# Ledger of designs, part 29: VHH binders against a7h7h6

Target 1, 199 residues: a7h7h6
Amino acid sequence: MPSPAPSGLAPGFLVAAPALGDPNFAGSLVLMAEHHGEGALGFVVNRPGPVTVAEVLASVDEDLRRAAEANGRAGAPVLVGGPVQPERLWILFRPGGIGADAEGAVPVGNGLSLGGSRELLEALVRAPRGDPFLLLLGYAGWAPMQVEREVAAGAWVPLELEGSDLVFDVPLEQRWETAVRRLGLEPGGFLVGGGGASA
Key: E = the ipSAE of ESMFold2; O = the ipSAE of OpenDDE; V2 = 0.75 times the mean of E and O plus 0.25 times the DockQ between their complexes.

## First folded at step 20 (VHH; framework vhh_vobarilizumab_d1)

Design d24 (at its last read DockQ between E and O 0.85; V2 from the best seeds 0.72)
Fold by OpenDDE, last read:
Structure d24 (fold): chain B 199 residues (1-199), chain A 123 residues (1-123)
Amino acid sequence: as target 1 above (199 residues)
Amino acid sequence: EVQLVESGGGLVQPGGSLRLSCAASGFKFSSYYMAWYRQAPGKGRELVAGINSGGSTSYADSVKGRFTISRDNAKNTLYLQMNSLRPEDTAVYYCATIWKLEIGSETYTIQKWGQGTLVTVSS
């Protein structure tokens, strides 16, 4: 079972508890990318947004849209990564044909990298191997000590990042439940006491 | 899923008035720029009026002083009040939302459209 310790949350996951009072994060699985004295940064990785990968790509370059269609990825939803800067696109990907630091990307850990450049987007979409990636709009942010307080309050349960399978190999609608089970809990009976959380 | 459903179109005599409505769902309506477009027979789609999230409006020159765009965020509804209608206003009117997309230092736009509602101005 993952430790509920509030320190060292990145890289890692936060699993939203039912007691989480913020509608932006209800039932959410958050990938924590940064956690330090100045705060924390993460991405909700299980909330589909109102736009598809195809729509985003079409807005950039129709050729990219066609490429994504050809490899069956055009219909995937762009995820809502969080309430902060909801117009900004982020790219989570599993390094392979495309390197972990390609086109300005930064390794998150355990087979995950994060980027946000057009060049990275093009590289991933056009990659022959079809390396898995997620497109996200916005991110989740925490002020200093905020996420620690929310974890202590039982709003979030930390889950260790053990590879990128939870992000790329588990269906979107099953990611939260899978995370709960990895905590040794039952999704239907998952209850952690504590106050509401906001980010 | 994003849905934009127009209503209020119909047949009206020159000089008459119509009020179009667009019911929006599937996104945070209050946060986005909304617009009305129209497409007349044999012509391209053109912007009629726009309203940003702050309530600032813009109009095509051809409809200034006659048309008014407004929004009710509580009802997730966009409106177009059309007064002093002319035969040249005959068109299919479309409700649209335009979303800003930022990738690195570049900006893009995503557009979503309703099915349209026909407005016919004729004697």
Scores: ipSAE 0.705, ipTM 0.888, lowest interface PAE 0.4, mean pLDDT 92
Fold by ESMFold2, last read:
Structure d24 (fold): chain B 199 residues (1-199), chain A 123 residues (1-123)
Amino acid sequence: as target 1 above (199 residues)
Amino acid sequence: EVQLVESGGGLVQPGGSLRLSCAASGFKFSSYYMAWYRQAPGKGRELVAGINSGGSTSYADSVKGRFTISRDNAKNTLYLQMNSLRPEDTAVYYCATIWKLEIGSETYTIQKWGQGTLVTVSS
């Protein structure tokens, strides 16, 4: 069996540049979970959707919703992870009491794991220590070479995944701006473009 | 935030007509199934009519031929034209949308409801 194709941009983030006009991705911060010769897969982590965590849990089991309320975790929005399969739930979490590979979850890297099973959802909601998690609907997909071309064209700026704080500790509405600053860029200057007198 | 706001209810005599409307906001209206439900006093909610994103309609047997569901995607508005009204049509009418949710190999629904509009059919 040949070795896996290189995965260059995953794990990591893509930060949407101001010129990116696609309404699915304008102003977005994308967590890249897979990148290989057959394409790439990621999740927008800064776009709240019209579904709440409480609504997801109630549709599964009302007792599960009540457990999440008791732990203060029922009121958060479910994120719009991307345009592909917008009915499909994904679970992104910071492992702790729940192991990185629990219930079929897969480590993404640097304190992040990804899953999608009902069993994982229940385990995270009921966990005594309240390990942080996000729920997402849908994902972003790229065909072979597509994300590489978009980066080369300046639509995205890659940012290394150093830890999980952008996903779990930075407020939703500040994530894009924080990512831009970690690249050494100013959000105002980056958003306006490069024209000026002092170059 | 998803909002569904019904209007057009009121008092009408048997044989009369009413048109209900539901203003929708907070989601991409044109992409989703929409429905009218009703609840008579002391009874459960029942489906009256549904319309999918492609415009295909369905009706409860009790209203078929008398009620017409329609949607205006440009105005994000759902309608129910109710003709030949009978006292048994007296109910609170609710606008609803139903969204598919997949978790692992299992399928669930998320339902969004309006607060309802009262229709009373009485002499």
Scores: ipSAE 0.656, ipTM 0.827, lowest interface PAE 0.7, mean pLDDT 88
ESMFold2, look of step 20: ipSAE 0.652; ipTM 0.821
ESMFold2 (binder alone), look of step 20: mean pLDDT 83; pTM 0.812
OpenDDE, look of step 20: ipSAE 0.675; ipTM 0.876
ESMFold2, look of step 21: ipSAE 0.602; ipTM 0.801
ESMFold2 (binder alone), look of step 21: mean pLDDT 82; pTM 0.810
OpenDDE, look of step 21: ipSAE 0.678; ipTM 0.880
ESMFold2, fold request of step 22: ipSAE 0.633, 0.650, 0.626; ipTM 0.825, 0.829, 0.824
ESMFold2 (binder alone), fold request of step 22: mean pLDDT 83, 83, 82; pTM 0.815, 0.814, 0.811
OpenDDE, fold request of step 22: ipSAE 0.702, 0.696, 0.701; ipTM 0.892, 0.886, 0.889
ESMFold2, last read: ipSAE 0.627, 0.613; ipTM 0.808, 0.814
ESMFold2 (binder alone), last read: mean pLDDT 83, 83, 83; pTM 0.812, 0.812, 0.816
OpenDDE, last read: ipSAE 0.694, 0.693; ipTM 0.886, 0.886

Design d25 (at its last look DockQ between E and O 0.62; V2 from the best seeds 0.64)
Fold by ESMFold2, look of step 20:
Structure d25 (fold): chain B 199 residues (1-199), chain A 123 residues (1-123)
Amino acid sequence: as target 1 above (199 residues)
Amino acid sequence: EVQLVESGGGLVQPGGSLRLSCAASGFKFSSYYMAWYRQAPGKGRELVAGINSGGSTSYADSVKGRFTISRDNAKNTLYLQMNSLRPEDTAVYYCATIWKIEVGSETYTIQKWGQGTLVTVSS
């Protein structure tokens, strides 16, 4: 009989600990899309880049830009998803209509799907239901056992994916802090912690 | 917000020299291709010179040997040294960057422009 796949850090979030200094990941919230014995793959979901959704759409087809603006769907920045392949566009969306079965789209889990094709982009922009989506450039990757070691060293704190609100409903600037609070921590109080050897 | 701000234009005599600067902000300057374009009265914009993130340069034939593009990544500044200027070099000069975006198997570009600086070469 078929066994379910081993569970891990995906689907889920990694919340960057305050001491994480790597410029690619300081203060980041990472959506984990894959985690298996060969490594892990995720997307930073709270770092706006210098490219706008309107600019991407205009470069592809000016009619797509106009359609997105008419539906109020062009006003967001494109996110910096991570340092790997930083020119490659990814589309993260919550399917509820035509876009769910577009070419190359795959489920991430818990109502999130990921794709990267022009056809998917066009379908989401033109969809009558207005499925929510966001655009990302690049992704984050981990070698085998790397993400596990980084979690054990305290660089990341895992947070369960309990729906899609952190990705679509919480404003970008509040996502990290909201994730910290969902872990039962306070960002200000987090800075006072850390403990000495004295006790 | 991405900003490209040109400076250093002006009126010069034929045979003279001028150095244009472009102050860049709102993006990781050191990672991107930068270019100078110009637009002469009554003509379209044309590429003058480009420089990639690794420092490799290219030039329009009309300016080779007279113009030098350079960048200072520590100061987020692009330069164009213009020597042996001719009346034909009269134009508004624009600082620009062109970014590549890959959507599926297709490649697209996004262009960012400054407002320009006027160079007039006349006696």
Scores: ipSAE 0.617, ipTM 0.806, lowest interface PAE 0.8, mean pLDDT 86
Fold by OpenDDE, look of step 20:
Structure d25 (fold): chain B 199 residues (1-199), chain A 123 residues (1-123)
Amino acid sequence: as target 1 above (199 residues)
Amino acid sequence: EVQLVESGGGLVQPGGSLRLSCAASGFKFSSYYMAWYRQAPGKGRELVAGINSGGSTSYADSVKGRFTISRDNAKNTLYLQMNSLRPEDTAVYYCATIWKIEVGSETYTIQKWGQGTLVTVSS
């Protein structure tokens, strides 16, 4: 039987289940940033894209690329955040030296903030403390009641956002499995078809 | 990993034809703008032709009417049909993919290149 449709999915995670048939989200872990009567907004946080942080930074400012190189952050992939506005860069970061609302960023919850400005990008790259951040292209969007229906249908399993460790401290390729385990499920028995596709 | 592998280059006489191919992998080929560039000896790299994800094409003035860029998304392959070749077309031809990114109100581009294939037009 499908699980009842929960409310208040943001902030939180959605874990892609085997019933999910959309190749854009197969095997994905989605951070839900917004969920309200007008729909939902989230980011896939475990799908590497075809470009690196270094390449993005180089395109913006070579000095930023050099800064990221110097602190060992340049080699990370930019993630595919979703199919909506795939050209738009988003920045997920853990506030620290950079405030949660710095440079136009907005708090998502539980130690996560979301931004998209060049100023924020520069601040994070140049931050002495090396506050962790993810670069994402695009986002996932749901129409009103769509995500609830998909959850009810068993396509997604909601997971509570307990800190930002799943986003920043778990290796990219392990994030989904880790999330599945946190649900009390066995990854080997929770197989999602079509997983591992790159953008 | 993104890979672009050009092929089809070679020696051809003026007025001859060649078809270049670029095999793409490591990204969703159908979603991105693709282009051919060329670099002649002692000259800078220049855009030859481009094709967006929708199939719209653009050409350098020097090759209009002679060159045709096309793509086969099912094969993840970019093509450049070159007709009526001229000695001045002699160059290393590069396949490129281009990503557009928006950071705030600004737009930037990221390009990835193949290794190139040499086209020599000579009598």
Scores: ipSAE 0.679, ipTM 0.862, lowest interface PAE 0.5, mean pLDDT 91
ESMFold2 (binder alone), look of step 20: mean pLDDT 83; pTM 0.809

## First folded at step 21 (VHH; framework vhh_vobarilizumab_d1)

Design e21 (at its last look DockQ between E and O 0.70; V2 from the best seeds 0.65)
Fold by OpenDDE, look of step 21:
Structure e21 (fold): chain B 199 residues (1-199), chain A 123 residues (1-123)
Amino acid sequence: as target 1 above (199 residues)
Amino acid sequence: EVQLVESGGGLVQPGGSLRLSCAASGFKFSRYYMAWYRQAPGKGRELVAGINSGGSTSYADSVKGRFTISRDNAKNTLYLQMNSLRPEDTAVYYCATIWKLEIGSETYTIQKWGQGTLVTVSS
């Protein structure tokens, strides 16, 4: 699990430049969860994957699938979080009825928590309040000083994490553009050099 | 959206041959384990053959030596060559992809299926 302690670019967002040559990150919005001398860890939060929440839940417990269906959450896509460990499930959620550190989760910052346990998944799916959550497969990783070099090269533009609205309240297809606008830029005129995280 | 579309089924006499195809889309085909299943009338669905991303194959005992599973990653297509067909091979044949899922220390599998193609072996 990433460290909950903020450092450098984490917690925060990285906005991919249009000219980013890595297909894993082209047009991506990355939530930075960890950044320190040993490298960085983040999640792409705007790329839908080929599986649904229902399919993941059904593979775990059919009762969970039914619960999600009853709450209208079953049809949501599981996101592709990055190229590293693409089979591992991660859970981003907004604490509410479920605490920020519930079931082994760690706070990322600004109303976001990160976990990866079955217990957390069950708690969120069955929560009466219907606390928002995203399921992601895989993560993005950077070697030491790699993300700093890529930012300096203009491959990524850092964006402050002011809240969880960009992750939970903005549609997937609008998240990158919304992020660009929050940088004070126009998406159609946004031209920055290429770069990418290591797989 | 993930799609698996089977084709090639039909009526054939005992001892005959058929080649089934499964056109895959909506995912990186070359990365995943693919398989053929079949379901005969009144019976449960059973594994017929599987092929992993590296090209290693496995077969049910009932079809060994008669059936061959293969894949063309450039075409995103899975094949099942069926030779020496028998009446007991009569079934709806399904193409499937199997994905591994890790949650904590636990491992799960997700399966996606095509609609199937009917194979009837009869004199």
Scores: ipSAE 0.676, ipTM 0.879, lowest interface PAE 0.4, mean pLDDT 92
Fold by ESMFold2, look of step 21:
Structure e21 (fold): chain B 199 residues (1-199), chain A 123 residues (1-123)
Amino acid sequence: as target 1 above (199 residues)
Amino acid sequence: EVQLVESGGGLVQPGGSLRLSCAASGFKFSRYYMAWYRQAPGKGRELVAGINSGGSTSYADSVKGRFTISRDNAKNTLYLQMNSLRPEDTAVYYCATIWKLEIGSETYTIQKWGQGTLVTVSS
């Protein structure tokens, strides 16, 4: 009977090591949403893209864009979640009753949920004082055993998901550095190609 | 910030040639479909030519054999070579990219447009 490998990296983060040179992932912080025997799925949570929340909403309905402007939520960039299916929108959110029963929404862990439906998007936008959410385009995927091999090779350093502040509260440009420090490492040790971690 | 900046328009006699350029910035140019559209006075905007990320091209019937679309991914530049120009080609020409957006089971688009460059073909 085939079974998925035990979950090891999800929920959690992968912190890109300085030696990781792939333009899709250099300097990235990845939220791991799934990790099982058939592979893994995650989202880069610190890379702004060329699309804004306002543009996504306007493509759906101009009234939705205006609702987001009224709540101060229209000007944020949509994140580049990864290179796979870069046209597909994902919604990362903290359900406080809003969208908890949305079709296809799944818990990630520690109060985070992942969805992708239009009705979820509308519900989150039209709740003026509601739970935070991020919009992402695309995702990162790993084949069976691929992410484990990359971690073993030193391309990624796993970081446990203890709360959601790296996703919602820490500014995008500070997320990687904050994650490195939570690992007990120095960002300089990860930004210079001449040495290992300082911890 | 995505920008598309057209250049190369101008006044030309029938039978003449022009080459339009579109400098693109703020996105991964090589990944996306690029197109030229045009809008004549009092008319709707129409597709002139398109080129996908793999280099495959398409043309409106009215310009086939006269216009050639091309792209230089190293320079993030889209081109339109226009030969054998006719008065009917007079229009503002727009550089465009149209991105697919999928939300749930529905498909939407995000459209990025340049400001346009005027081509006038005098009779």
Scores: ipSAE 0.597, ipTM 0.811, lowest interface PAE 0.7, mean pLDDT 87
ESMFold2 (binder alone), look of step 21: mean pLDDT 84; pTM 0.822

Design e22 (at its last read DockQ between E and O 0.92; V2 from the best seeds 0.74)
Fold by OpenDDE, last read:
Structure e22 (fold): chain B 199 residues (1-199), chain A 123 residues (1-123)
Amino acid sequence: as target 1 above (199 residues)
Amino acid sequence: EVQLVESGGGLVQPGGSLRLSCAASGFKFSSYYMAWYRQAPGKGRELVAGINSGGSTSYADSVKGRFTISRDNAKNTLYLQMNSLRPEDTAVYYCATIWKLEIGDYTYTIQKWGQGTLVTVSS
């Protein structure tokens, strides 16, 4: 069920309304990692970028690339997390063998943790259990009260974060539609008020 | 999908000229540093020329004054004008895009490459 309140959006999802005119967020599912008086921070979790996990890892350490290849993770795309700092890598992962606060990571909630250190990347890639992770470049940012206004305008529909399955277990291209259905809406008939989200 | 497709290579006599092209797709071409590399037989791949998003260029010493790198952002195309070619310029020439990657306090680069085009300079 979607969150009834426009405040307290993190942790949670924002589902882009079809009428969202911002090309950076059209059709996007955003994981809200932070929401407070100073603004909000989130990650688009359903937009593949032009870089693969293998390419990122190869740039860091060829051994990591090989490890990822051995684990079947090398071919996955790095996601475009948002338009802000598009060169900066973020790591979303499901804690398990690697702890939620490992290597400077911060728990987001509901089986999600966020990090960005090289050490975390290495730990996750080399983890024997093969805990799921996503690599993202960039993030989405909102100024104070901006995301609330955009939600009120119908640009975004909040969706409760009940688990991390939308992030890790649903195919990338199905995540938005799945989220829409979880809102009790039909993807083809999903209409809300007009409005745009900004980076 | 990122694609870099080189063209324009071939056989040329010493002192001759060639113009290489690289058609880029699958990314915002105008935003990224582009470069030409070459790899001669039995040698490693080396930077030949680079051009940043602002149009600033750099060249290997061995090609300065002879080669010119340029870009047409409207056409998503990178060029390498090669004049006064020498036998030692014989190599497979590769088009590349270079992307900055930041992980924590570290900075890395990601390179994407074309398949290359062969340039042979011989009498």
Scores: ipSAE 0.706, ipTM 0.891, lowest interface PAE 0.4, mean pLDDT 92
Fold by ESMFold2, look of step 21:
Structure e22 (fold): chain B 199 residues (1-199), chain A 123 residues (1-123)
Amino acid sequence: as target 1 above (199 residues)
Amino acid sequence: EVQLVESGGGLVQPGGSLRLSCAASGFKFSSYYMAWYRQAPGKGRELVAGINSGGSTSYADSVKGRFTISRDNAKNTLYLQMNSLRPEDTAVYYCATIWKLEIGDYTYTIQKWGQGTLVTVSS
């Protein structure tokens, strides 16, 4: 008997459970940016892709790449945010000192904002204080009631967004495990018998 | 991370044939446009042939009817069959993939290149 689907999943996280059937989401941590009657939208925040921040910036302007290199922000991977529009860049950031250049960005919750403009990218790269940001390609989308059914079926475990540290401070490879521990669970319980470590 | 490794170059007489291979790794090969480029000494790099994820091909006019691009998505390998080779085909041949990148209303590309393989056509 499935549990009732929770409501109000955004802002928040979905933590992939062993029962999740889509291998593209195995071991994933998803930041939920929107959840409403028309569906849901989120970003996988722990999957590095084959594109680097340096490559994105160089495609825009080599001087922008060099600015990011000088600030130590050019070598990070761009994340695979999900399968929808995989060519589309998204910027997840914690706004601090940027003003009008953040125009069109939307709050996600708890100090996180989401944008997609070239002007925002340039402003974040050049900012003297180094506001934290992540680059993502593509997103995950859910049809009406779809994410609720997946949670009820045990594919995802919701986790409240209590701050932005999972996105900016926890290393990529530790984000899923950290989220599981915040749910009061042991990571071994998600991998043994149903997941990747059973062999 | 992403690697493109060409092989199959060498010395061949005019009228001869070569088959180039490019082993790809570090990305979902089947989802992306792949291409061969070449660069003759003292010249810029030029597109020779391309093949999209759906298998549609394109060719430079100078090689149409002589060269065939193909891909094996199960082996993550791109090929160029070169027949009826001419001295002007002498060049370093590069395997490439070109990815679309959209930022706001702007479109950019990200290009990944192999190291190249030398083809010399000489009598």
Scores: ipSAE 0.672, ipTM 0.827, lowest interface PAE 0.6, mean pLDDT 87
ESMFold2 (binder alone), look of step 21: mean pLDDT 83; pTM 0.818
OpenDDE, look of step 21: ipSAE 0.680; ipTM 0.881
ESMFold2, fold request of step 22: ipSAE 0.629, 0.653, 0.629; ipTM 0.830, 0.834, 0.828
ESMFold2 (binder alone), fold request of step 22: mean pLDDT 84, 83, 84; pTM 0.819, 0.816, 0.827
OpenDDE, fold request of step 22: ipSAE 0.703, 0.695, 0.704; ipTM 0.894, 0.885, 0.890
ESMFold2, last read: ipSAE 0.654, 0.628, 0.651; ipTM 0.831, 0.823, 0.830
ESMFold2 (binder alone), last read: mean pLDDT 84, 84, 84; pTM 0.828, 0.826, 0.824
OpenDDE, last read: ipSAE 0.691, 0.704; ipTM 0.878, 0.891

Design e23 (at its last fold request DockQ between E and O 0.86; V2 from the best seeds 0.71)
Fold by ESMFold2, look of step 21:
Structure e23 (fold): chain B 199 residues (1-199), chain A 123 residues (1-123)
Amino acid sequence: as target 1 above (199 residues)
Amino acid sequence: EVQLVESGGGLVQPGGSLRLSCAASGFKFSSYYMAWYRQAPGKGRELVAGINSGGSTSYADSVKGRFTISRDNAKNTLYLQMNSLRPEDTAVYYCATIWRLEIGSETYTIQKWGQGTLVTVSS
């Protein structure tokens, strides 16, 4: 069935309005990976979870954990990407020597790619001076028209994806307020809307 | 940071009772499988009892009828009631949680462990 080609929210960010109280999304910055007639898919990129990169790697292969520790890449938290499939690992990375052709990898835009395979994970970890990556568990999903209605109701404010610095260079705890400032707003005075959050 | 802190271990005579507690923090306790493991001197670590998020329990054959696992989700606390203790129950007892992890088409586990509490059943 034919899907319209609207001006989409992907690639891009959604910045949670201050009044958004859903515990899955309060204070969140969401990277939108897909937005089409069947709905939308995104990842919260500023919520650390209780799992570490080291623990993911040790579950796969202790040698991977040791390699990551040797390169200073094992101490980062795995992010909580969203409530859907919360055991499913996703890898957000900046392609370089690894390439976007890794199994299951999909370009997101502006130098970001998304993957989920063990082979990609191993390649990123073992690259001595490879590009940065983030690990996420789960994702956020929206039914058809749901994200559009939430934006119209002021629950989210869209922000254009302009490079990958907000995902890789800005510290986790500063990402939401940095996004708000890029919208031309002050975080303390952020006025985009009120209720309208889904139950 | 996930923490599992056991308490309630000690020295008891055969036939005695102990109640172990495990205080959990740093994760949504009510959503996860919880378990007690033990490691006896000179042995590997073995599962003693488990309880899923819905409250269903399982037990090693060696402890059935003597041990009871339970959880209090409001207090984020796991319990092990140990009755009719025997010298072979002597071990360090560990609180644990085991999380499912999917990478591509493969399934893995993440295991989180407490520091353990010593139970000695002597005489």
Scores: ipSAE 0.643, ipTM 0.813, lowest interface PAE 0.7, mean pLDDT 87
Fold by OpenDDE, fold request of step 22:
Structure e23 (fold): chain B 199 residues (1-199), chain A 123 residues (1-123)
Amino acid sequence: as target 1 above (199 residues)
Amino acid sequence: EVQLVESGGGLVQPGGSLRLSCAASGFKFSSYYMAWYRQAPGKGRELVAGINSGGSTSYADSVKGRFTISRDNAKNTLYLQMNSLRPEDTAVYYCATIWRLEIGSETYTIQKWGQGTLVTVSS
C-alpha cells in the first residue's frame, strides 16, 4: 500500500529512491524551495556540473574570481540544480554576514536562503566572513500534484529540513547517503513502501 | 570534466587543404555553440568560425569561402575544413564551446578551450 502523499514538502528535502526511474534524478538529493497548488520547485544539491565557481565568476568579473581564489572557493564545482533552465544561476547560502533576504533573496527554512542576483553573488563572494554558499545551474520543477504522485509512488522520500548542514557541511558525494541514513534507512538496502532496492 | 581535443594540424603548402577535428566530451555537445579560434605568432587569439546548436554558421571575413565549420552530434565532434590555405593562416587553432549564463536579468558567457593544434602553411 503506497504511503499517503505528504503535503507541505517545502521547505524540505526529497531523497531519491533507488527505484526512481528518471536518470536525471538518480541518487539525487533535492532541496524543495516551493510547494503549492500550482506545482513545486526544487534544486538538486548533490550533482556537480562541468563548470567551476571560478569560471562563473570570471565570466562576471575577474575581481570576483580573484576574491574566490583568495578564499579557496574558486575550485568548487557549480552544481546542476535541475533540467529546467540550465543556463540560469541560483545561489543557496547560509545567512550570516549576508542577511537571509539580502539582494532579493528569500529564506528557505531556517539557516538557508535562496537568491539569484548578481548583487547577491558579489556580496557573498566578497563577504569578509566567508559564509558558505552554493552555486547551481537550473532547477527541478513539478506540475500540480506531480511531486505528490511521485512521493506516493515511492520515487522520493521526504526528509525534513532541520538545518543547512546537509547542504553546506556534508561533502557533495556523501549528501545522498547521509540523507538516507537520516531517514533511518541503509544506502545499500533502501526499502520504501514495502519494496526493496539497493542504492 | 569538459574536454576538447583538437587534431588534424600539420604542415601544408600554400593552396593546400587540411581538416581539423575536435573531439568533445563531458557535456551535452549537441546543445551548445561551438567555435574555432586561432592564434598566429605574435598576434592575439581570433574567432575563425562558429556553429550554433541548430547548425547555423558564421565566419571571419578572412576565411569566408575557404573554411567550413561543421559538427557531428552523434560523434561529439567539431570539424574545420580548410581549403586554399595561405601563409597567413599559420596559427595554433583552438576548439571552443561557449555557454550562456543568466544571472538575474543579465547574461554572460562561459568558454571552454582545447589545447590547440598547429597549422603551418609554408612553401
Scores: ipSAE 0.698, ipTM 0.888, lowest interface PAE 0.4, mean pLDDT 92
ESMFold2 (binder alone), look of step 21: mean pLDDT 83; pTM 0.812
OpenDDE, look of step 21: ipSAE 0.682; ipTM 0.882
ESMFold2, fold request of step 22: ipSAE 0.592, 0.619, 0.611; ipTM 0.819, 0.820, 0.820
ESMFold2 (binder alone), fold request of step 22: mean pLDDT 84, 84, 84; pTM 0.820, 0.819, 0.820
OpenDDE, fold request of step 22: ipSAE 0.697, 0.690; ipTM 0.890, 0.886

